# VHH binders against EKC/KEOPS complex subunit cgi121 (cgi121): the designs that were tried, part 115

Target 1, 174 residues: EKC/KEOPS complex subunit cgi121 (cgi121), of Schizosaccharomyces pombe (q9p7j3)
Amino acid sequence: MILPLFPETQVHVFVYENVSNCAAIHEQLISQNPIYDYAFLDAATILYKKQVYSAIIRALEDRRDEQMKTKTIHSEVILSLSPKTEISSAFRQFSMTKKSKNIVVVKIDSKLTEEEEFERLDKLVEGNRVEFSDEELQKLIDFKVLKKNYKLDPSTLENPLASILSSIALRGYS
Below, E stands for the ipSAE of ESMFold2; O stands for the ipSAE of OpenDDE; V2 stands for 0.75 times the mean of E and O plus 0.25 times the DockQ between their complexes.

## First folded at step 13 (VHH)

Design yh9 (from yg3 with G54T; framework vhh_7yz9_2)
Fold by OpenDDE, second read of step 14:
Structure yh9 (fold): chain B 174 residues (1-174), chain A 120 residues (1-120)
Amino acid sequence: as target 1 above (174 residues)
Amino acid sequence: QWQLVESGGGLVQAGGSLRLSCTASGFTFSRYAMGWYRQTAGNEREWVALITKTGSTSYADSVKGRFTISRDNAKNTVYLQMNSLKPEDTAVYYCTARGWDKYYPTEDYWGQGTPVTVSS
C-alpha cells in the first residue's frame, strides 16, 4: 500500500489470529534480530484500520521532521498509537506481548510486494492470517484494554474512532 | 572517532535544578538531531527531550514545563536544563545524536551517561 502523503514509502499491514509463537517472536524482538524488522502490535488494542494508519502516518511525519523519539520507524509506530509520550508506556499499551494471541504486523519501507512480504513474514509467525479490516479487528479487540489505553468514557464511546484519532494526532500537544 | 560526553549530573534535592551538558566530537554536530534519554535499573531507556538540527524541540509529558533542551552548534554542545526536579527524575541521563539520510535515520550515537539523583 502507498500512502498519498508518502508516495515513496510502501507499507504493508497484516493481521494474524491464534498465534502460537508470540513468546518466541518477543524474544527475537528483545534481541533486536533484524529479521524481525516489523511493528508487532497486540490486536486486542486495535479497533480500526484508521487507527493503525493514523499511527503509521504520525510515525512517518515524525521521521520526515527528524523528530523520531524511538530508534526505528516501527517502534515509532508503536509509540504513535499511544496518547502518551513515554515510550515504555506505549509499548506496554500496544505492543505484542508474550501472552498475545492475535497480532497486527506493520511493515514500513518494504521493497517487496504484499504477497512477497507475507511469504517472508509467514515464516516468522505461526498463526492464521485474516483480512486487515474493521470487521476482523472488531472480532479481536478487547474493549477493556481499548478504553483504558485511550481513557474512553461513555461520551467518547459513542464515536471511539474520533477519540482515538484525536489522541494519536494530539499526543504531546496538550 | 565519534564521542559524546555528558556532564552536570549529581545529587540534588527535590525542587532543585540541574543543567546537563553533552559535548560532541568526531562528527558534524549541526547535521544531527540531539536528544536526552534517561534510564533506571531494570527499565528501558526512556525518551526525555529532543532537538532537531533546525532547533525544533519536543518533550515527554513527564518533563514538559520543567525541562528545556537547547543546543549550541558553535560549541558542539546540547544542554538539558532541569528545573523543579522530582525523585522520579532520578536516573542515568544519556545524550544521543541521530543522523539522517534523507528521511531515514542512519546512525545513533550515545554518551556514557551522567547520573542524576533527586532526594526527597
Scores: ipSAE 0.045, ipTM 0.539, lowest interface PAE 2.9, mean pLDDT 91
Fold by ESMFold2-Fast, scan of step 13:
Structure yh9 (fold): chain B 174 residues (1-174), chain A 120 residues (1-120)
Amino acid sequence: as target 1 above (174 residues)
Amino acid sequence: QWQLVESGGGLVQAGGSLRLSCTASGFTFSRYAMGWYRQTAGNEREWVALITKTGSTSYADSVKGRFTISRDNAKNTVYLQMNSLKPEDTAVYYCTARGWDKYYPTEDYWGQGTPVTVSS
């Protein structure tokens, strides 16, 4: 995927369902193992492709403007999914955990092609790869988690996309 | 006040071995993943090896099968056993403790580096 605002930035997004080794992956993530330098998200928190891309764009804008609040661009993606600026809360809400079963994996600034990243990730993740599409994401979402994370009220439940994207774009401004 | 103190570097002939040590103080060593990086003049630091707080190990492809990382929590020390050394392993080697605060990565602790020179 080419982002209009960041055409030189290589972005790859992968989706895995029925992952059996999330505890092992999580140990590597908290250890900051360079082999696992990706944003690992709990798919229960992601409803739309645009939600992921909006967080990526926000993270890249913060990096461009020298305003990153976290240690790495991948950590910044996780923070950028949150409507608030509190880092701990964002990771608790969106990052994969030892108990996760379905995950979304984001790679920014890859030195590898998408196919090479697929081969690498398939060795790290014990699960079934599925297409990164709204249809597949909607099979994995937990609407109770989504509602809680974005503070969605009954008036926004019928069309949460605009509310979610606004929350990501305007984090900390209102 | 925290510190990481590296030792064991030096000059060695190709095919030889060295064991690097890194002793930590000022923080609870057993709570941290520990790693080794290396840097050659004019280049960025390159990851070499990592050991998690539970003992899982990982290596860069360039050193896999030749280097072994280990830790001794009772001594607050992480080790890098380097075997079958090559001239291309010549670098300053840095010990790091990976910063982590309950849910997210924080600033790492770094040693001052120990030089390793492998002659051809």
Scores: ipSAE 0.738, ipTM 0.899, lowest interface PAE 1.1, mean pLDDT 90

Design zb1 (from za5 with S31N; framework vhh_7yz9_2)
Fold by ESMFold2-Fast, scan of step 13:
Structure zb1 (fold): chain B 174 residues (1-174), chain A 120 residues (1-120)
Amino acid sequence: as target 1 above (174 residues)
Amino acid sequence: QWQLVESGGGLVQAGGSLRLSCTASGFTFSNYRMGWYRQTAGNEREWVALITKSGRTDYADSVKGRFTISRDNAKNTVYLQMNSLKPEDTAVYYCTARSYDKYGPTEDYWGQGTPVTVSS
């Protein structure tokens, strides 16, 4: 994927369902194994492709402007999904856990081609890769989790996209 | 020992042009993303322009179409060509060098700044 405001930045997004080794992946993330330098998101929290892209764009803007709150661009993507600037809360809300079953994986600034990243990730993730599409994401979302994370009321649940994108874009502004 | 040395600042009338230069030493220049920031008295620093290792550029909306960033890896120098200058462009301009690996920014170097004054 090529972003108009960040044309040099390579972005790859992968979706896996029925992942059986989330506990093992989580251990590698805690140990900061550089092979696992990706943003591993719980698919239960992601409803739209635009939600992921908005978080990526916000993270890239914060990196460009020297305003990153976390140590890596991938951690910044996870933080950018949250309507708040509290890092631990954002990770609890959006990161993959040992109990996750479906995940969204984001890679930024890969030195590898997209196909090479596919081959690498397919070795790390024990699950079924599916298309990164709104249709596939809507099969994996948990609406109770989404409502809680973005504090959605019944009126906003009818059109959650606008509310979610505003929360991501306006995070940290008073 | 690393250094970033800015030059080319000064006084210019509105509508005029200036070219800022920043020469780097003590690190492998071609591996760094180069950029320019500016700061006016009493305000936070503002990003102006960036140029990547591959030569891709990005600009703040306030300068887009008027400023051009470029680099010369053989001379270890990054440039900011400033055209159609406005009084609002008056600031101290800082050169920056940043390296990125797969974990994000790893090294961050700043010059001492060069003042630019645009008279109305």
Scores: ipSAE 0.000, ipTM 0.107, lowest interface PAE 17.4, mean pLDDT 82

Design zb10 (from za5 with R33K; framework vhh_7yz9_2)
Fold by ESMFold2-Fast, scan of step 13:
Structure zb10 (fold): chain B 174 residues (1-174), chain A 120 residues (1-120)
Amino acid sequence: as target 1 above (174 residues)
Amino acid sequence: QWQLVESGGGLVQAGGSLRLSCTASGFTFSSYKMGWYRQTAGNEREWVALITKSGRTDYADSVKGRFTISRDNAKNTVYLQMNSLKPEDTAVYYCTARSYDKYGPTEDYWGQGTPVTVSS
């Protein structure tokens, strides 16, 4: 994918369902193994492609402006999904856990092609790849988790896209 | 130096088919991700289809099930087979080659475009 505001930045997004080794992946992330330098998100928290891209754009803007609050661009993506700037809360809300079953994986600044990243990730993730599409994401979302993370009420829950995107874009401004 | 030469565009009736071809020269074709974009009157170029080095494909929702992208590395050519054409598919179609080379930022090569008109 090429982002209009960051055309030089390589971005790859992958979706895996029925992942059986989330506990093992989580251990590698805690140990900061550089092979696992990706943003590993719980698919239960992601409803739209635009949600992921908005967080990526926000993280890239913060890096450009030297305003990142985390150590890596991938952890900044996770933070950027949250309506608040509290790092520990954002990770608790959006990161893959040992109990996750479906995940969204983001890679920024890859030195590999999309195909080579597929091959690499397929060796790390024991699950089934599915298309990164709104339809596939909708099958994996947990609406109770989404409602809690973005503080959606019944009036916004029926069509939450604008509220979610505003929360991501306006993080730290209101 | 480098070139992307498109062919196969033209006028076709709704429900018909066209096959676009794009032949590359001046770079190592097999190392590039190949794609098709289109531009309609008054709009920016929109992505249509993409094929990776290994032949993995992806499509815009508006063309899924109707268009098929393929490549022939021996001929340095990428194809777009367009079936069940609709008046809404009327556009200038552009061939693209993209590199995610480790030595530099993404570089895009673009063809001149080939017009496709679908009559009702």
Scores: ipSAE 0.000, ipTM 0.087, lowest interface PAE 21.4, mean pLDDT 82

Design zb100 (from za5 with E107F; framework vhh_7yz9_2; at its last look DockQ between E and O 0.84; V2 from the best seeds 0.70)
Fold by ESMFold2, look of step 14:
Structure zb100 (fold): chain B 174 residues (1-174), chain A 120 residues (1-120)
Amino acid sequence: as target 1 above (174 residues)
Amino acid sequence: QWQLVESGGGLVQAGGSLRLSCTASGFTFSSYRMGWYRQTAGNEREWVALITKSGRTDYADSVKGRFTISRDNAKNTVYLQMNSLKPEDTAVYYCTARSYDKYGPTFDYWGQGTPVTVSS
């Protein structure tokens, strides 16, 4: 898909459940294998489509403004999910780990259609693709993790979207 | 041959101040976004501050209000003024120069680092 503020930037987002090879993917990410140039997120940390798109937009804004803190746009998406500027904690809290079971995968600057990108990604990820939708994300979320990552109190847990989006948009201004 | 050389690190008491300098050679300094990162033992480098080629600045949450980044293009030098230092600021501080295109960083130069120790 194409974000209105970034009309030349094609973005694809995929969700996989029951992934059996996160350890292998993690090793490829450590070695910086360019075939694995995606943002691999732990789905336990993602409740909303808008959460992911807000992080993508924030990363693209920082790229536009020459204010990226990490090396790649995909690593910047991971940082952008965090309410804080600390890179290591953002990765610890949001990125896929060797123990992850469900993942959200983001590709920015794709030169492929969604179907073509899926075909490539499906060769890398051993799991079951599900729709990128709030309905499917709600089945995969860990609310205790979400509360911890965004410091949500009981009142905001009833409608956490605004609090989460504010955290992403305001990172670095608090 | 490009170089980034940091200086100004050392041992300082909590609450004190240091000014780090980073002098560049071998590339067009004014065309680069400059930055500071720091690394503690056994951990990855963390972003501290940046200053764009036009002079816009940004800071990590942990240093905002205490640290100030600035640049002097005539001297090919970027500075980090560090005030109200805390033991948590103890790290090796690295200077970096970064250029961009529409897909992100293209050239990314790093210094050798200057150690800063803040005693309590």
Scores: ipSAE 0.634, ipTM 0.874, lowest interface PAE 1.7, mean pLDDT 91
Fold by OpenDDE, look of step 14:
Structure zb100 (fold): chain B 174 residues (1-174), chain A 120 residues (1-120)
Amino acid sequence: as target 1 above (174 residues)
Amino acid sequence: QWQLVESGGGLVQAGGSLRLSCTASGFTFSSYRMGWYRQTAGNEREWVALITKSGRTDYADSVKGRFTISRDNAKNTVYLQMNSLKPEDTAVYYCTARSYDKYGPTFDYWGQGTPVTVSS
């Protein structure tokens, strides 16, 4: 897809459930294998499509403004999900781990169609692709983790999206 | 041929101040975003402060109000004024230079680092 504010940048997002090889993927990421040039997120930490898009937009804005804090645009997406400025904290909170079962995969600056990118990614991920939708994300979310990551309380749980988006948007402005 | 050389690190008591310097050579300093990162043993490198080509600055939450980054293009030097230092600030501090192109790819130069130790 093309984001209106960044027409020159093609973005693809995929969701996988019941992934059996997260540990193997994680090892490839540690070794910085260029074939695995994606943002791999733990689906347990993602509740809304808009949460992912907001993080992507924040990362792209940081790149545009030459304010990226991390090495790559994909790592910047992971950081952008966090209400905190610490990179290590963001990765611990949102990135795929060896123990993850469900993941959200983001590709920035893709030169391929969604179908072509899927074919490429499908060779790397051993799991079942599901629709990138709020409905499917809601099935995969761990609310305990979500509440912890964004410090949600009973008052903000009535509208978690607003709180999440605010946290993402205002990171570094507290 | 490019180099980033940090200086100014050392031992300081809590509440004290240090000023780090990083001098660049072998590339067009004014064309790069400059920054400071820090790392402790066994941990990932964390960003501390950034300053763009135009002089726009950004800081990690942990150092806001205490640290100030600045640059002098005429001297090819970036500075980090560190005030009200805390033991938690103890780390090796690294200077970095990043270039951006139109489509997003980046390239980073890194210094060897200068150690900062803040005692209680």
Scores: ipSAE 0.679, ipTM 0.871, lowest interface PAE 0.7, mean pLDDT 94
Fold by ESMFold2-Fast, scan of step 13:
Structure zb100 (fold): chain B 174 residues (1-174), chain A 120 residues (1-120)
Amino acid sequence: as target 1 above (174 residues)
Amino acid sequence: QWQLVESGGGLVQAGGSLRLSCTASGFTFSSYRMGWYRQTAGNEREWVALITKSGRTDYADSVKGRFTISRDNAKNTVYLQMNSLKPEDTAVYYCTARSYDKYGPTFDYWGQGTPVTVSS
């Protein structure tokens, strides 16, 4: 995918359901294995494609402007999903855990084509890859988690998109 | 060799003010993004504030409106002015200098930390 403000930045997003090896992946992330240099998100926290893209754009803006709070662009994507600037809180809220079942995986600055990343990532993730679409994401979301993470009123849960995007875009500026 | 030396920490009453300083040597200070992070016992370091090479600033939500970061390139020093201090601000404060390339942060230099205790 091509972002208008970052046309030279390669971005790939993958969605996996029924992942059986999240504990093994989590161990690799803790050990900072370079092979696992991706943003591994719990799909229970992601409702829209635009939610992921907004976090990616925010992370790329912070990288461009030398305002990253975390060590890598992928960890900055995770932070950028959070309405607050607390790093530990953002990771607890949005990162994959050992007990995750469905995940969203983001790769920025890949030297590989999307198809090559598919082949590589399919070897790391033991699950079923599904389309990165609002329809598929809505099957995996946990609305209780979403409400908690974005502090949504019950009335906004029926159409939370604008609130989520504002929280991501205006993080630290509101 | 490179060094970041923090000063200005100490004990202060809630509602009080402190000014932290961090003086750099051994690298070209003006080429680095400067920042402050803080850590409480048993927790990971959390970001507090940053200032870019151009002087653009950003703040964690918990300190916005109360803390001000600034830099003096002639003195190779970054400052954190802390006003309206709360017990929750009690932490060890770390100064950091970060370089960037187009792919993100390349090198981070860290100070040894300066403790700040805010009594209720």
Scores: ipSAE 0.624, ipTM 0.874, lowest interface PAE 1.7, mean pLDDT 90
ESMFold2 (binder alone), look of step 14: mean pLDDT 82; pTM 0.821

Design zb101 (from za5 with E107L; framework vhh_7yz9_2)
Fold by ESMFold2-Fast, scan of step 13:
Structure zb101 (fold): chain B 174 residues (1-174), chain A 120 residues (1-120)
Amino acid sequence: as target 1 above (174 residues)
Amino acid sequence: QWQLVESGGGLVQAGGSLRLSCTASGFTFSSYRMGWYRQTAGNEREWVALITKSGRTDYADSVKGRFTISRDNAKNTVYLQMNSLKPEDTAVYYCTARSYDKYGPTLDYWGQGTPVTVSS
C-alpha cells in the first residue's frame, strides 16, 4: 500500500480468521520477542480498511513530528486506533488477546517483501488468511466492542465510519 | 556515561502545585525529545507529557490544562509544572529522553524517578 503523505513507507496488512494459537502469540508479545514486531489487532475491533489506514497515518504523523507516546511504530498504530491517549486502555481495547479468534496484523517499515512477510507470518499464525477488504472485516467485527471502544450512540452505529475516523484523527482533543 | 536526574517531588495537598525538574548529562540534550511518565505500584508506566526538540508539546488527556511541560536547552533541563493536583496524580514520576532517526525512535534514556504524593 502506498500512502500519499508517506510514499516511501512500506505498509503490509494481513487478516487471519479462525486462528488457533492466539494464546501462544500473546505470550510472545508479552515477552517482547522481536520476531513478533507487528501490530496484532483483534479483528473484533476493526470494521473498515479506512479505520486501519487512518490509525497508520496518525502513527506515522506522530513519528514524523517526534510525538510518539510508545516505543515502536507498531505500538503507536494500536494507540492511534483509540479516541483517548491512554496507552494501557488502548492496548486492552484493540490488541489481540489469548481469546481472540480473528486478527488483523500490520507491518510498517518492513525490510522484507510482502511475500516474505507472508512466509514469516505463516510460521507464526495458525489460521486462514483472508483478503484485507471491508467485506471480510464485516464478517469478523463485534459491534458491541466497536460501540464501546468509540462510544457510539445508536444513531451513529448504523453508519459509524465518519465518527470512527474523526475519533482517530482528533485523538486527545475531544 | 549518560544520566537523567529528577527532582522536585514530594508531598502536597490536593489542589496544590509542584514543579518537577530533570537535568540531563552525557548526551546532546537539544537533539532529544523529552518526556514525563508516571507509575503507581503494581502498574505499568503511563505517559504524561512530551516536548519535541522544536518545542512542540503533547499531553495525556488526564493532565491536559493542569500540567505544563517545558525545556531549557542551555541548562539541559526539562520541567513539569503540575497544578491543581489530585490524589489520582500520586505516582513516581520518570523523566525520559528519546532520539529519532528517519525510521523513528532509536534510543530511550530513563531517570530513576521522583515520588509525588497528593493527600486528600
Scores: ipSAE 0.365, ipTM 0.759, lowest interface PAE 3.4, mean pLDDT 89

Design zb102 (from za5 with E107G; framework vhh_7yz9_2)
Fold by ESMFold2-Fast, scan of step 13:
Structure zb102 (fold): chain B 174 residues (1-174), chain A 120 residues (1-120)
Amino acid sequence: as target 1 above (174 residues)
Amino acid sequence: QWQLVESGGGLVQAGGSLRLSCTASGFTFSSYRMGWYRQTAGNEREWVALITKSGRTDYADSVKGRFTISRDNAKNTVYLQMNSLKPEDTAVYYCTARSYDKYGPTGDYWGQGTPVTVSS
């Protein structure tokens, strides 16, 4: 996908359900294996496509403006999902864990086409790929996790989109 | 050889102020993003503040409104003005310089740290 504000940047987003090897993937991420240079998110934390795109845009803005707090654009995407600027808490809140069942995978600046990235990920992820759509994401979300991560009160929980997007776009500036 | 030298740390009572300084040598200071991190015993380094080449700033939520980062490119120095200090601000404060290209960070430089103790 091509972002209007970053037309030279290639972005691919993949969603997997019923992943059986999250523990193995997590070990590879901890060992910093370059083959796993993606943002691996727990789908329990993602409700909307716009949520993921907003985090990607914020990470790209921070890279452009030389304000990245983390070493890679993929780790910056994970940080950018958080309403806070605390790296460790953002990773605990949004990153996949050994116990994750459903994941969202983001690749930025791919040297490969979307189909080639899919073939690569299909070898790394033991799960069922589903469409990156609001409909599929809404089947995988955990509302208790979402409420906690974005500090949503009862008045915003029924329609949290604007609050989530504001938290992502304006973190550190509001 | 590059160097980052911090100064200005010390002992202060809660509610007080300190100004930390970090002077850089051995690289083109004006081309680097400058920042401050802090670390307490047993914990990972925590980001505090940063300032870009153009002077734009960002702060951790815990210090926003109390701390101000600034830079003086003519003196190759970055500053952290710390106001309304709290006991939980007690830490070793580290100066950092980061270089960027169009794909993101390309390298980090770190100072040795300066201790700050805030008494209750």
Scores: ipSAE 0.348, ipTM 0.713, lowest interface PAE 3.2, mean pLDDT 89

Design zb103 (from za5 with E107Q; framework vhh_7yz9_2)
Fold by ESMFold2-Fast, scan of step 13:
Structure zb103 (fold): chain B 174 residues (1-174), chain A 120 residues (1-120)
Amino acid sequence: as target 1 above (174 residues)
Amino acid sequence: QWQLVESGGGLVQAGGSLRLSCTASGFTFSSYRMGWYRQTAGNEREWVALITKSGRTDYADSVKGRFTISRDNAKNTVYLQMNSLKPEDTAVYYCTARSYDKYGPTQDYWGQGTPVTVSS
């Protein structure tokens, strides 16, 4: 997708299912290995493509405005998925864990093509790549996790898109 | 080479106020976004407040309306005025300085931290 407010920004999003090496990836993220400079999200927390893009747009706006709260644009994407500005809470809620099975990986400002990033990530991630689509994401979501992270009630859970997008856009207004 | 020196921390009773100061040296202060983070025992560092080089401010939800960040470029100093302090505000407070280009943060400096204890 082309971001109208950030047309020069290269964005790639990859989805992997049945990942067997999340513990190893997590260790590399903790050690801040620059090879792993991506946003690694737990797919159990992502229901829509628009959810990911809204977080990316918010992170890019915070970068443009010199208001990033985290160290990198990729960690800012993770924070931006959260309805609150609490960094540790956002990472606990949305970031990949050692026990994750399915992940969403975001790369911003890649100097590589999408195919080159795919080749690189396939060496780092031991799992099956699937299409970044609402259909594929809805196979991987955990609705209990989604409900908890966005404080959804039963009435909004049937069609949560607007509520999720509002939570991301209105972060800090409460 | 660069330094960020925090001061003003200490022990205060709930409902009280403290003013933290952070004085910078070794870089062009006016070109940096300044901020405050805090860390409680056993937890990650949390963002508290920031002030851009143009003077725009932003605050974490937990401190909004109680804390005020400001800067004095002539003194190379950033301040955090903390009012209506709560026991939950007990933490080590860290001053930060960050530079930006069009691709994002380029340099990130951190102070050594100043402890704040709020008693009930």
Scores: ipSAE 0.338, ipTM 0.752, lowest interface PAE 3.5, mean pLDDT 89

Design zb104 (from za5 with Y109V; framework vhh_7yz9_2)
Fold by ESMFold2-Fast, scan of step 13:
Structure zb104 (fold): chain B 174 residues (1-174), chain A 120 residues (1-120)
Amino acid sequence: as target 1 above (174 residues)
Amino acid sequence: QWQLVESGGGLVQAGGSLRLSCTASGFTFSSYRMGWYRQTAGNEREWVALITKSGRTDYADSVKGRFTISRDNAKNTVYLQMNSLKPEDTAVYYCTARSYDKYGPTEDVWGQGTPVTVSS
């Protein structure tokens, strides 16, 4: 994927369902193993492709502007999903956990093709890859988690896209 | 060879003010983004404020409107002016310097921290 605002930045997004080794992946992330340098998101928190892309764009803007609050672009994507700028709360809300079953994986600045990254991830993730599409994401979302993370009311919950995107874009300024 | 030294922490009553200072040595201060993080017992370090090379600032929601970050490149010093302090601001405050290339942060330098205790 090529982002119009960041055409030199290569982005890959993968979705896995029924992942059996989330506890093992989580241990590698806590130990900061460089092989696992990806953003590992809990799919229960992601409803739209645009939600992920908006967080990626915000993270890339913060990198360009020297305003990253975290150590890596991938950690910054996780922070950028949050309507607040609190790092620990963003990670609790959006990062995969030992108990996660479905995950969204983001790779930024890859020098590899999508297929080569998939081959690498296939060795790390024990689950079924599905297409990165709104339809597939909607099967994996937990609406109670989404409502809590973005503080959605019942009227917004029927069509939350604009509210979610505004929360990401206006984080800390709305 | 890079070193950051914090000062200005201490005990203060709720509603009071403190100014933290962080002086850098061993690198070109004006080329680095400077920031403040804090850590309470049992919790991860939380970002508080940052100031870029050009002087643009950003703040955590919990301190926005109460804290002000500034820099003095001639003195190689970054400051955190803390007003309207709350007991929840009690933490060890850490100064950090960060360098950037086109791929993002290349290095972080950390101070040893300065404790701030806000009594109720």
Scores: ipSAE 0.386, ipTM 0.765, lowest interface PAE 3.1, mean pLDDT 89

